# Miniprotein binders against Ferredoxin--NADP reductase, part 14

Target 1, 346 residues: Ferredoxin--NADP reductase, of Oenococcus oeni (q04hb6)
Amino acid sequence: MDNEIFDIAIIGAGPAGLFAQFYAGLRELKTALIEATPRIGGQITALYPEKTILDVAGFLGISGRDLVNELKLQTDLVDSKTFLNSEVTNLKKIASHFEIEINHHASFLAKSVIIASGNGSFSPRKIDVPGSSEAEQSGMLTYLLPGLSEVADKDFAVVGGGNTAVDYAVELIDHDCHVSLIHRRDNFRAMESSVTKLKNSRRTNFLTPMKITGLSPKKEKLEIELQSVPDGAVKRVSVDRLIGGFGFTASSRTINQWEEFPEQFNQGFLTNEAQMTSIAGIFAIGDASIYPGKSDLIATAFGEAPTAINQAVNYFDPDRGGPQHSTSLNKKEVFKHDRIKSRYNS
Short names: E, the ipSAE of ESMFold2; O, the ipSAE of OpenDDE; V2, 0.75 times the mean of E and O plus 0.25 times the DockQ between their complexes.

## First folded at step 5 (miniprotein)

Design b7 (from B0 with L24I L28M V34I I36F)
Fold by ESMFold2-Fast, scan of step 5:
Structure b7 (fold): chain B 346 residues (1-346), chain A 81 residues (1-81)
Amino acid sequence: as target 1 above (346 residues)
Amino acid sequence: SEKVTIRIEGDSPEALEKALYEIIERAMELGGEIYFEWEGNELTIEVEGLPKEALERIKELAEKIARETGVKVKIRIKEEK
C-alpha cells in the first residue's frame, strides 16, 4: 500500500526480528518489521514471559518479557518502523523487487526479505460471532491484557475456560478491575489456586455455563449477548472491554501458500553461511532458519541478524560497503541519547 | 469433527517448549489447526481439522516426546460438539 520501496522487509517481531530491525537502523536502512500479532516479542514472550533465560550473553538471568523490553529499548534508539496486526499472506518476486502482501488486501515492495518468524506463526485464538470483527476494530475486544496502569474501576469481561482466561482475570482483579468471567462450562481447566482466588473475590462475577452469541459496540461500552448453555436463555451485559482468553493458534497455511516459498529442511528454511535461502534476496534467521551445525538459541539468532542484514545489502546494493569502525559513528544521533550518556558518563 | 487433546505436565520449561514446538510443527505440516495454553508446569494442546489417521500420528508424536523427555502426557481423541 505504501508508495515507497523498503530496503528490507523483516517478517516476525520476535527477538531475532527485533535485533535485525535495530541493526538495520544502525545502518540507516529503510526497513519494515512485520508482525502478525498485536504485540512484539514472539513466541517466548507470548507463551512464557516469566521464564528465566540463562543463555543470553550479557545477562545473569533475564525473563523473556524483560529481554523483549530491552530489545525494544534498542530499537527506540534508531528510526524503526513496525507494523503490528500484519500477516504476510503472499510473497512474490517482481523484477528485482519483492511484493509483500499483508492480510490478503494490501501490499508493498521491498528489495529483500528476512524471515524471522520463529518455529511458527502464533496468533490469539479468536471469537467468531456476529459483531466480533467490529468489536475488535473498535478496540473493545482484545486478546491480550491492556496496559494495567489505567484500568482501575473499569468493567472487563474475560471469556475462556483455561489458564489464559483465568490468569487474565486474576491480573485484572489484582489491578482493581471488576471482571465478568464467561465460560461454556461450570468448571475451569486451570490452576486450582487461581480459580479459588477468583471465587473468593468480590470483584469477580461468574457467567457460567454461558456462551457468547453476539457483540455490539456502543458509544462507550461493548454489549455482549450471552446464551445459557443448558436452556438457551439470553442475557446481555455491558462492559468497557472484552478479553478473549482462548490461548493461541498456529498455522503454516499462509507461509506455504507464498508464491516465493524457499526450500525447507527439517521444518526450517535452509540457508547458507550468508543466511540466504534457496531464493536469492530472501534470508532467514533465528528458529525459522536451519543449516549444518546450527544451535537453536536466542544468542545464535542475534549473530545471524547482522549477517542477514549485511548480506541483504550486498544483494541489492553490492557497491555499498559494510559499516566501518570510525570516530564518525560517535556522532550518530543514537550516541547522543540521554540514557546512554547518563549510563556511561555517570 | 474429531480433535486430539494433549495435556503435558513437566517441571522443565525447556521440555514443555520442545514438546509444544514439535507438535505444532507436525500439525502445521499436516494442515491442522492447533490451539494451546501454557501456565507454569502445564501445557494443553488441541489439534483439529485433520483426518483421524493424522490425529493418531500427532498422538504418537506426543507419546514419543514423553518417552524421550520424561514429561507426563494425557491424550484424548474425541468428537466434540
Scores: ipSAE 0.090, ipTM 0.561, lowest interface PAE 5.4, mean pLDDT 81

Design b8 (from B0 with R7D Y35W E37D T44E)
Fold by ESMFold2-Fast, scan of step 5:
Order: structure tokens, then sequence, then C-alpha cells
Structure b8 (fold): chain B 346 residues (1-346), chain A 81 residues (1-81)
């Protein structure tokens, strides 16, 4: 809302941004996390969800996907807002606040800004047909797998020809879903054994070669209009959900078009030891930041996040003081989590 | 218009990550559009929206990365008909 003023706006929902959001929440700061893509995780989710990460403290080895899931569990413990599909198209200073423009529409004000956008911007390749925006808004079109509890016997369509789409389809049939796999060609650029598994499954229906020409959300189902690539014949199917598995595109940064654009060196924003950029009140962390002696590690970003948050508070409210004891976190909500119950509540 | 498809296979996630970032950075600097799919030890990168000379530079970069890191690289440049 334009009537809502945040203490901190964090740009980018990669690991750095997610941890900054969590830590800001522990300090009871009114926080907005702004992410250009429809999903959290940044480059990890976009580029290497299955990569085993060896250099994050506290984990012997963890996949990118699991690391993002763990970070989300932490952020879910705190009161903060996350804005997905929200590109920061301008940043300007108005008196003592920053105005953050989202998708070329002014959205809100913040007392400080943390740039956590990584070293590039990625977005899922989206389907662009009549009805696709409404389908996405209704939750009937997504670009990630849903939570796999309780999806048994549901009808999914997956569209795409690469490993992402094929692996989504395999995961869904392994959870007793029925899958219609849509692709504009008869062949897939995916692991042959995965494609063979789908072909041998009674739960898989191949809708190839076909393209999607329209989407219509109905009360309980999504109607998908398909057109045969060879002859243009139209077919309609009805499913519970459609999942896009097209991969993603990389786009040029729009940050250099911001009215408040901090100084850069070698593609990173220069910061001091407080993580503050050349513009007072704007901070940078993770791969978006650079300073003498910086290590480009996720672990480094996790250390930078609390520093940036605490220094942002010193910037906009110097009398507030340092971090509180962890008495602000609702302990009852923490102990409701199944993992914490199993570990500490026996 | 033309596109370049780069299929990279390697046992080192670090080598795949290096290849991805270097190719992505170069393609974006040249104004290209990039599609990426990374699953396990296989990484596929497609670059579009660039003139043939720029696509050749990306191909040369991928070949250099293969020599330096030991990843297996297959490169195809296709004209969209």
Amino acid sequence: as target 1 above (346 residues)
Amino acid sequence: SEKVTIDIEGDSPEALEKALYEILERALELGGEVWIDWEGNELEIEVEGLPKEALERIKELAEKIARETGVKVKIRIKEEK
C-alpha cells in the first residue's frame, strides 16, 4: 500500500535476502521482501536447485532446493511481507524515505533499502496466452511444483520439453497424480530414462505436438485450450493445475536506471564495513555487494545480512539500540513446527 | 535468426557453476536472451537474440571453459526456420 511505510525494503529473495528478511523480523522491523520472479530462492531456484552445496555452515551437504526451503521456514516464523512478481523499476529518495517503484507503478515507502539481488536477474519463462494472468493469480498456473502432500489423484498438466518439465511430471506421478504432459514437439530434451518412465506410466498422457492457446479458470478446474502444431486442430482439457516447466530467461539489470543508483565496481555495489553503499540508507549484501577482501560465498552473505539490518536501524533510528534478546519471536509458533517438535519436543 | 545451444556435462558442481556464470554474463553483456536448464551433472544453455558473430564468441567462450575445467561440452548453432 502507498499509506504503508516500511522500516526496511529488501530487494531480491535469494539466500541473502531471505536471511535478511528473517533477521529483520527477529528485530521486529516492518519489512518488505521484493522479488522480481514468481518464486523465492533467486539464482539457486533458477539455476541449480539440485546442486549439492558444501560450504554453508550447519549443513553437511544440502541441495539448493532444500536450502531455500530451510530459509523459507525461518522467514515464515516472523511477521514480514513478501512481494513476488515485483520488479523494482525505480528507487528515489523523498525527504527521509525511499520511494520504491514496482513494475512501473509506485508501490510504497521505506526508511532504508537492502539490495540483495545477486549477480544477475532471472525469471521463469512464462506462458503468455489469453487467460494466463488470471490463471496465475488464481493459483491454477504455477512454475514450481506444489507441496506434494495431498496431491494424490489430482489432475495436473505440465508444459515444457526440458528436464524441468519432465522431472516435474515424474515427481507428480510418483505422488499418485495424473499428468498431461504438453509440448510443442514430439521429442524432449530430457534424460531418456525419465521420459521412458513417463511413457511406461498409466498416469501420464502425452499431448504432443501441441501448443497452449488459451487458459480459462473455472470454479474448481483450469480449462486449457490446445492447438495441434501440424494442422491447427483445437482440443480442450480440464485439470486441477497447470505447471510451466519452460526453464527461465535472464534479463539485464534495471538497477542502473534507478534515480538513486549506488556506485559500482566490477559489477558489484561498493560497500563499507557497515554494508552501506555510496548512498546513505541503501545497503548491499551477498553477490550484489563488493568490498576489499570479500568472499563470494552464501556463508559470507549470511554474515552480511545482520550487519546490514543493524546498520540500517542505526541509520533511520539511531536511538533504538542494538539487537534484542530473542524474546520477540513467538515461541509457541516455533514449537508448532513439526521438525522442531520432533527434535526438541520428543 | 540464430541461436546457440550449449550442453555441458561435468561431475563438479563448481565447474558447472563457473561455466554457467561466465556464459550468462557474456551473453547478457552482448544483449542476448538466455534459457537455462540445470539438472544434476547436466547443464543446458540456449542463447538467442544475438548476431552470428556474437553467438560465435559465446561458442568460443564455452570451448575455452571446457579446456580449462574439463567439463564435456556439446555446442550447436541453429538457424530458426
Scores: ipSAE 0.012, ipTM 0.429, lowest interface PAE 8.5, mean pLDDT 80

Design b9 (from B0 with L20I Y21F L24M E25Y L28I T44E)
Fold by ESMFold2-Fast, scan of step 5:
Structure b9 (fold): chain B 346 residues (1-346), chain A 81 residues (1-81)
Amino acid sequence: as target 1 above (346 residues)
Amino acid sequence: SEKVTIRIEGDSPEALEKAIFEIMYRAIELGGEVYIEWEGNELEIEVEGLPKEALERIKELAEKIARETGVKVKIRIKEEK
């Protein structure tokens, strides 16, 4: 993140942010997409991936998950950087640029900012026990699966009681890992077939009902301290890695602490017709934005994204001029990409 | 810390989504933290970081949503040690 100045920083990888990233890439802008959670798709992925969406142009009806997948295929066509597990903890103006602080530790500069955070500031729900910060910094505590090609016969602990934790555990045993599944209750709010698969596997050890009370990174292993919920009996286990499989937190606390905090009305950032907020160079789109006559639809956000990107260019590079029409892109390098080429020929 | 835990059950994804957004927005507006777990027809919302009076208002909002949408709601406010 050091030594790079981006043209645009987009905060939030929901549908609005993903389409903004794609469109910025078509304009050949150096773009950073920043997402607090370990997954793209925002609220769609987190809350209702299977919901059928009827009001996105070009689709007769599409699930939330499939819409996010299609948006990712578009972003894969362009050269742009995506930063997952990256919460914007401060936004401030330095000379002619904005400094975007990530996770209270790292920062980078951008010439403009697009807020596409949806209906609130979302971050992964984290373990808060003695040693958890050190464990996360060492890479021994994470909130997403590792690359699965190099994990056979390694020992993982997964903590959580929902589909995220259970799905992580299933994926790990399918890749020949040993998994200790930690949960404060003896029951799981997850697909019955997945839980049954874990119970029938010799690679799964159930540590329930137990809670984590401490983490201690050792040289090669993470030591986890557990307490039995009924009687407080202490047990310690040693693993290669701990994965948190919780939901998410939604809070205005982090955003409200930004040094550059644009004016809000009724939970949204007020914008003009250029999608620009009260702070020049900061734009808002999708559910994060509000203006007279706004419709809270994904389709509306898709129209807002190109407007915000083009107006951000007018803000930091007014001599660059306007965009080319989409039809003029038919012969550009992007259409030499294998996925588009195969769809064109098949 | 004090928190309110709201468990919601309903057969309508739209009703559950409405409950999430209304409770989340109110809590965020008041400066609180919201933890959401949604699985099928069951939803658990935990709100914390607010004074007890504000948590009681969140509870009242959840009860209003139950009356308006027909979802089943179980609410608990407690102090964590």
Scores: ipSAE 0.031, ipTM 0.503, lowest interface PAE 6.7, mean pLDDT 81

## First folded at step 6 (miniprotein)

Design c1 (from FA1 with I36F W38F; at its last look DockQ between E and O 0.35; V2 from the best seeds 0.00; counts 0 for: pae E 3.2 > 1.5, pTM O .684 < .8)
Fold by ESMFold2, look of step 6:
Structure c1 (fold): chain B 346 residues (1-346), chain A 99 residues (1-99)
Amino acid sequence: as target 1 above (346 residues)
Amino acid sequence: SEKVVIIIEGDSPEALEKALYEILERALELGGEVYFEFEGNELVIEVEGLPKEALERIKELAEKIARETGVKVVIIIGDSPEELEKALRKIEELAKKLG
């Protein structure tokens, strides 16, 4: 089991969260950046990739895509952990720490939390059958691919009929896994080449047209109860893991179920001037925060991020001091980047 | 409450994602819930938890997106899974005959 304790957990990898992670890295804090989707950038990557943004300080105009790329370059300069495909399913206060539950299965601890997820953060669509909660808690039911470094010859089931499920299945057979692909129809609406690859692989077992009617986690395997759609015949299979590939939801229902749920106004978390929410040690920045005089700009979020980071340090380690100016930090690793080196030598 | 199902075909993943986020932003502002999935070259969006008038506004937004971006949009409004499934089967049958 992982007993790792982070200084700060940052929820959401949009521009605000990315900059917060970079700034925390300059302060040499141990941070976790947690993002429910497979990618960083949040809604700016989807809605504004090619639009020029004129009011990001320091740029004579910058596209949404280029802004996210620059933020990624900054984040790459610091030693921090990023957890993609990771939905925060509960937030709980335990003694002096917060326990952050990921995907109903894993958890880790942080001394403080920054909520940086905007209105467009996503969660995987969940399977809701008898035993699904228990299966997810055990880690045998997930909704995103696991790390693939040591999965060869493991037995997976994937459920769904669209691009997500088929892409997951293809990735798994490419890593020498066995895959049972479950769908309520015989037809998969996904890229033809991917479907053909699955049909031609001896590692693929098609369980269609069938639906899942129950899940039973056992000691080492997950039992899946299936029902044939045409005739109702029951079948049971046993796998190491089941992955749900049903796409995504944008509701905030999982946040509303958090044990530590800060006060909201107008769909944002109320914060004070320290970016602290109604719960001590939990901060909000970017579109997640609301306060008198708030401007919903990326530039504003970039100012909020250092404030939240420095105030989080004041909360869990007040003798450490802050705020700090980046030009006063005596860490030289950022000056070793090729783009920064060339500016010094020109 | 009824549900609206919006099926969007586009020539790029970026166009589909942009359409998704525009619909999602509007639906969440109105208090609705959004489900979505990518299926081949299509994006399927379901919006629920809204009164009929709000669902019609979501339909109008989807039609506007189609006019402005050139994506193809099919919109289905229904109050039962059976009505929605029946409509989707008819659309799939028509598409198969045309192709």
Scores: ipSAE 0.320, ipTM 0.708, lowest interface PAE 3.2, mean pLDDT 81
Fold by OpenDDE base, look of step 6:
Structure c1 (fold): chain B 346 residues (1-346), chain A 99 residues (1-99)
Amino acid sequence: as target 1 above (346 residues)
Amino acid sequence: SEKVVIIIEGDSPEALEKALYEILERALELGGEVYFEFEGNELVIEVEGLPKEALERIKELAEKIARETGVKVVIIIGDSPEELEKALRKIEELAKKLG
């Protein structure tokens, strides 16, 4: 990997990290966004994607999912690199730079670091049955929805009984996919409206009460072996893809093992008015940041992101001019794609 | 392996999140594994891989959080998914009686 030195490494692709990435792009900074999970959106995606957020400025109300999507669309406007499935296993200061180790194997170099990890990293709870590893390697088992606009696959299975599985199933049927929803119980504990929507859909097949006992990737289809919970009867179904929707597991252990570990209070890093931690050049934003008088709001995190970015610039390049007002930015130079024209011309 | 299931009911995602993180932190500090999912308006947290004494401490923490945040916390100790389901059914029945 070319020993590329980033101006800023942002750890965590939650709302704070996503906005920080965008703002860094507006400042034309070479930025790496590093996320432990295969998903962006952090806690929003993990915990409440369908909940309406009312306290983000400029929105009358926005779902967690929609907010994450809008943040992602912003990041797509700027030149930045995103690294998913990249758990930061170590943070080390090397001379004038930081080395960010990921997955105990690879590393990034950056002039500054912004910790936007929230209160931890959440990974999807994996299914562990015979053939699951092979199915995951082939991409036939995933824990995320594919880009549905690009998906040729129309026959999905979703396994789970909570909000995650039900939300996935709803999204799939909304994109004209067929869904086999697998759960160990007949009753789903999810939003009643979503469950009702699934029950009323001809595209939803309920495979309940059943558990997955094995997976067999074939050339074009995934064969799922199911066992009936009450009587043990075996059933086999074939789908294009299985989506695991069992919820999440948390890992915070890796942060505590960093060589450069800023001072913490509770689960957050103590920050000053510059969003700088106890270690110069390391900043924290969002739920990863603690300071007197902080409001634990997404809106606050969005304010902290520009502060951290601007102060990071001051740290590694004090001679660099201050931020320009967004209204003064040449959109043609800063934005990769003319996509701005389509939303404002409608 | 003994498993603790914590169900947190709350209307505030932020309150649920806070409760989740406190439980997660404590469980992870104790060397446990934590799984969680939202089931409707309930946050279900599963803690496993801990000795009974440590699991009891997690329960106490959850109860404390419930008192402090006003969220309803149901703690289910069960060795099997079936026991959990039975406990959940009992809670649902109780909720219907109180509602």
Scores: ipSAE 0.336, ipTM 0.701, lowest interface PAE 1.0, mean pLDDT 83
ESMFold2 (binder alone), look of step 6: mean pLDDT 70; pTM 0.630

Design c2 (from FA1 with I7V I36F V44Y; at its last look DockQ between E and O 0.45; V2 from the best seeds 0.00; counts 0 for: pae E 2.1 > 1.5, pTM O .747 < .8, other shape alone 3.332 > 2.5)
Fold by OpenDDE base, look of step 9:
Structure c2 (fold): chain B 346 residues (1-346), chain A 99 residues (1-99)
Amino acid sequence: as target 1 above (346 residues)
Amino acid sequence: SEKVVIVIEGDSPEALEKALYEILERALELGGEVYFEWEGNELYIEVEGLPKEALERIKELAEKIARETGVKVVIIIGDSPEELEKALRKIEELAKKLG
C-alpha cells in the first residue's frame, strides 16, 4: 500500500461511517473507510435490511437496505477510498500519526481515526473447507450477491438454510440464473412463500441434505465437493460462483487487541462533546460512542459524524478554517462525477 | 468448544431484535462469538468461545428475556456439532407436532 497518509481513517462502514465518509469528502479530506466485512451498512445490513426505519430525518419511512443504498450513493458523490475485507487488527500511535493495521499484514497511516464500528464487527459466516480461501481470493466464493445485471444465464450455488440463502436464491432465479441450493437438511427455515417459489422454479436445483467438503477453483468454474449427510456419498458439481448464504457472526475480540485502546464503557468508547475518546486524535461515533444522555439512534449517529470530522480537523490542522455550510459549497469542485453534478446543480 | 444455540420465536420483530441485541451484547462482553441468522420469523443465535459458566449466564439471560418480553426461547447446549444438529432436528420435529 502506498505510503499515503490519510487525514482520517474511518473504521466501520455502517451508517455512521458512511455518513462520516461523505461529510469528510465535503471537507475535501483524504479519508479511508475501512470495513472488516465485504459489506457496507453495518448492523442495518446484518440485522434488519428489510425493516422500515421511521426515525431517520427526511424520510417518512425507509428500509434498512434502502437507507444503506442512499448512504452509498451519497458517498459516491465525493472522492473517497473504501477498503472492504479489512479488519483493523491493531491501532498504534506513531509520532504524530496513527498506524492502522489490517488483517495482520497491511497498514494505513492517518492523522486521525474515527471509530464507527458499532457494538461489534458483523461479518458473514464463512465457509471453512479445503479450498475456501483460494475460492474466495479468486472471487468464485463470495458472501454477497454480484451485480445482478451481469448474472444472467450463469450457474450459481448458494449454501445455507435460512432467510439469507433463500433470499439470495430467489434473487438469482429472478435474474434468470440457475441456482443449486445446498443445505445440510431438507427443510429450509425461511419464508414459506420464498421456499415455495424456489421449489416451483425450474432454475432451482436442491442439493439436500448435503454438506460442502471442499472447493476447487478451476479456470472458469468452481468445483464443489459435496457429501450426503445421511450416507456420506460424495457428489461434485461445477458452478460459476458459490454464494455463502449463512447468517452473520459478531465479535469484539479484534478491538480488544489494539495497542491504542480507548477507555470503554460497556461496548462503547467513552467520548466527550467533540466525540473524542480518551486518546487524543481517536474519535468514536454511532454505537461505538457512549456519553451521558446519548440516544441510541441512527439519527444521532448522523449528527455525531460531522462533529467528529470537524473536531478531527481541529486536531490535526487547527489552522484550517471551520466547516462551510453545505449551501455555500461549490458542487462542481466537491462532487466527483459530472452526472451527479448535474442532478445537484439544478 | 461448547456452544449455546438459542432459537427465539415471537410475534414482534422488535422484540426479537431486542432479544438479539441483549444476547449479543452480553456474549461480546464475555468475550464470546455470536452467530445469528433469521430463519423465517424466528431468530437463530449461536454463542461460542465461552467457558461453560459463561454459557450458562447467556442461557439465564435468554430465559430472562423470554419472561420479560413474552418471546419463546429454546436453548440448546451442546459440545459437538453433531449433538447440536440432533437437538435442532428434535426441535423441528416438535414444532411440526405442535404446529
Scores: ipSAE 0.344, ipTM 0.718, lowest interface PAE 1.0, mean pLDDT 83
Fold by ESMFold2, look of step 6:
Order: sequence, then C-alpha cells, then structure tokens
Structure c2 (fold): chain B 346 residues (1-346), chain A 99 residues (1-99)
Amino acid sequence: as target 1 above (346 residues)
Amino acid sequence: SEKVVIVIEGDSPEALEKALYEILERALELGGEVYFEWEGNELYIEVEGLPKEALERIKELAEKIARETGVKVVIIIGDSPEELEKALRKIEELAKKLG
C-alpha cells in the first residue's frame, strides 16, 4: 500500500463502511476499507449476529449476520481493497492528501477520509515488552492465526490463558505445527476438552507459569525471553511466530491520538449536512457521526454513506460532477451476477 | 489503577453476549476502557479508566443484569495485583461450589 493513492479511505467495516465502499465502487472510485479486527461487520458480527433487525428498508426483518453477508456480496461486486487487522494509528494532512498510518508501521495516501467506525473500536489486547513493536513490524508477532495451508512442522508460540489462546493452539496442532503455549499460571481458563487435547498432543509444549519479558526478532526466527513467575528464572526459546491470544479491548479513545482529530461530542464526530467533520476532507457516517436530529440507526447510516461519498468527490474533484442513477450503470459487471441478472436483464 | 472485574456465568452463550454488550455500552458511555475474554463457559470482563463512582455504576448495572436475566455474576473492584489475585481465587472457589 506504499505506492498507491486512494480516492477515499474508509475507516471501519461495519454496515456503514461496507455500504460506503459499495457505493464508492458504483462511482468508480478507488477506495481502501480499513478494519482493525480480523472480520467485517463491526459490532454486529462481534456482539449480536443473531438479532433480528426490523428497520432496514427493503428487508422484512433480517438477522445481523445476514445483513453483513448481503453487504459483503455487494462489496464483492466492485473493485475495492479491504485491509483487515489494520488499526489506523495516525491520520495527518500532507499537502492536499491525507496520510493514513496502519499499525504504527505502514502508511498510504488518500484524497479524502470517511470515518465509519462505530463508537469505540475493538482491537486485540497486545503484549508490550521490550522488542514487541519490532517483532510485530517484522510479522513474527501477530494476534491472529496465519494462513494454515503450508505451515506444517513450523514452530509457533501462543501466549494467553483463555479461550482465544487455547483455540489458537488447538488449530495449530490440527495443522501439524509445534506449539509452545505460554501462560503466567499453571491453569488455563478455557474449555476443558481443548486443554485436554493440547495436553495429549506431543506437538504441545507448556511453558507455565511463565511470562514473556522480551522479544528479539532475528533473520529467520523470533527469540522469546521468558521468566518463571515463582522464582524469576530466565529461559529463552526460538520460534517461527508468536501469536498473542489475550482477547479484545475496546476504548472510546482509540483514535484520539491522530494528528488530524476532528471535533467530537459524546464520542461522535460533529458533522454538517455533507457529513463533513470539522476537518475539510474528513467525513463521518453511522455511529461515528453526530449532528442535530441524528438517529443512531443502520438505516440512517445507509443514507449518510452516499452523501459522504458524493461530498468527498466534490471536495477532491469538483469537476467530476454529480452521481448518476445507479440503474444507468446497467452494463457494469455487477449486472452480470445471477441474482441481479434474473431481476434486471431478463 | 482501579478496575472492576466482572465474571458472568450462565446457561447460554447468547445470554452472556447480551450481558457483555450492555456492560460495554455503559462503560464506553462513561469513557472507560473494557477488556473481555471468553474463559471456558464464562465471560471475563475488566473495566478501567474510570473514577470510583463510575466503577460503582458499572457494578450496579452488572447486578441489575443478574437480577433481570438470572445469570450469575461475581464482581470485584481493586487497584492492585494482590486485589486482582484475590478476585481470581474467589472465582475459583465459586466454581468448586457450583461443581
């Protein structure tokens, strides 16, 4: 993402962000959808995927899971880029563009920004020890499983004591990896069957009670410094990857450290009728925005998304003109989808 | 820093997820930070970054959720590793009594 300038960066892959990405695709804009967690759907996916939502127009009731799936089908029909596991750690103005910093490491440029993350954001709880930032930048420390198709016989460490860490370890041994499971206590607070499976596997090495005191990425391996909790004895191990399994954190202050931080009220960004924030070129939609008369509904966010997209275009390319009716785009690849073809191109 | 630790036990994951959402929403409204993790069939929640009065409001919400839904809660407020360790020992004692 270092060599690319996007028209619009969309922060947050909940319903508002997903629809904004789809609509921007209909406008043939180059977009980046940026999501801090490993999954789209935002709080719906995390907290209430089975809840029936009655007030989304066009649906006679729809579960949260089904709504996210339908929105994903829309985004799949347009040419766009999605960056999961990507926390926006800084936003700053550079000349006529915005620089969006991801995970304290990578950055890219966009002509405009739409903040579509809900109030508060979920992120993995991260380890903070000497060398951890370098380990994460190298890719040897992560908080999610890697692609598992070609990892047999690689050495992993997993740190944590709850379901997240134990489930990661189980998945890794199921793919023929070797796993060192690190925890500050002898007991894991996880499903008994999963812990038993790990104890019965020759591929599991329990490093408990121990804590990580340092990380040193080397050319091929990550060196982990461990300290025994009861007596302070030091041990060092070498693995291909370390995966943190500490669950999730949420904070209303996740984005307040940005250099370009728009004015907020009650944890929402104040926006005008164009969905523009206090900073020109930065817009907010969904639960991220607040204005007089705002209703915090998914339906409202769906109306806000096209407004923000079209006003972003007016901001960076005013000569481009206004939007066409979506039906006038009937030759786009989206009209070739079987569900759409049967409805519109019989 | 002072924290409230809430362990929620119930007979369905869906009930525990709903309880998490209610606690999360209130804690974030008050400006707090929330950590959560599934631990077996239990939901472990920490709330921090709030003054004592706001932590007490979170505690009261968790108690109300328990009364209204029948989930069982263990709630501990502390500001030190010793207090957190006492909370963990108490949770283990409750698990033995229920089992």
Scores: ipSAE 0.406, ipTM 0.743, lowest interface PAE 2.1, mean pLDDT 81
ESMFold2 (binder alone), look of step 6: mean pLDDT 73; pTM 0.664
OpenDDE base, look of step 6: ipSAE 0.258; ipTM 0.659
ESMFold2, look of step 9: ipSAE 0.402; ipTM 0.754
ESMFold2 (binder alone), look of step 9: mean pLDDT 73; pTM 0.663

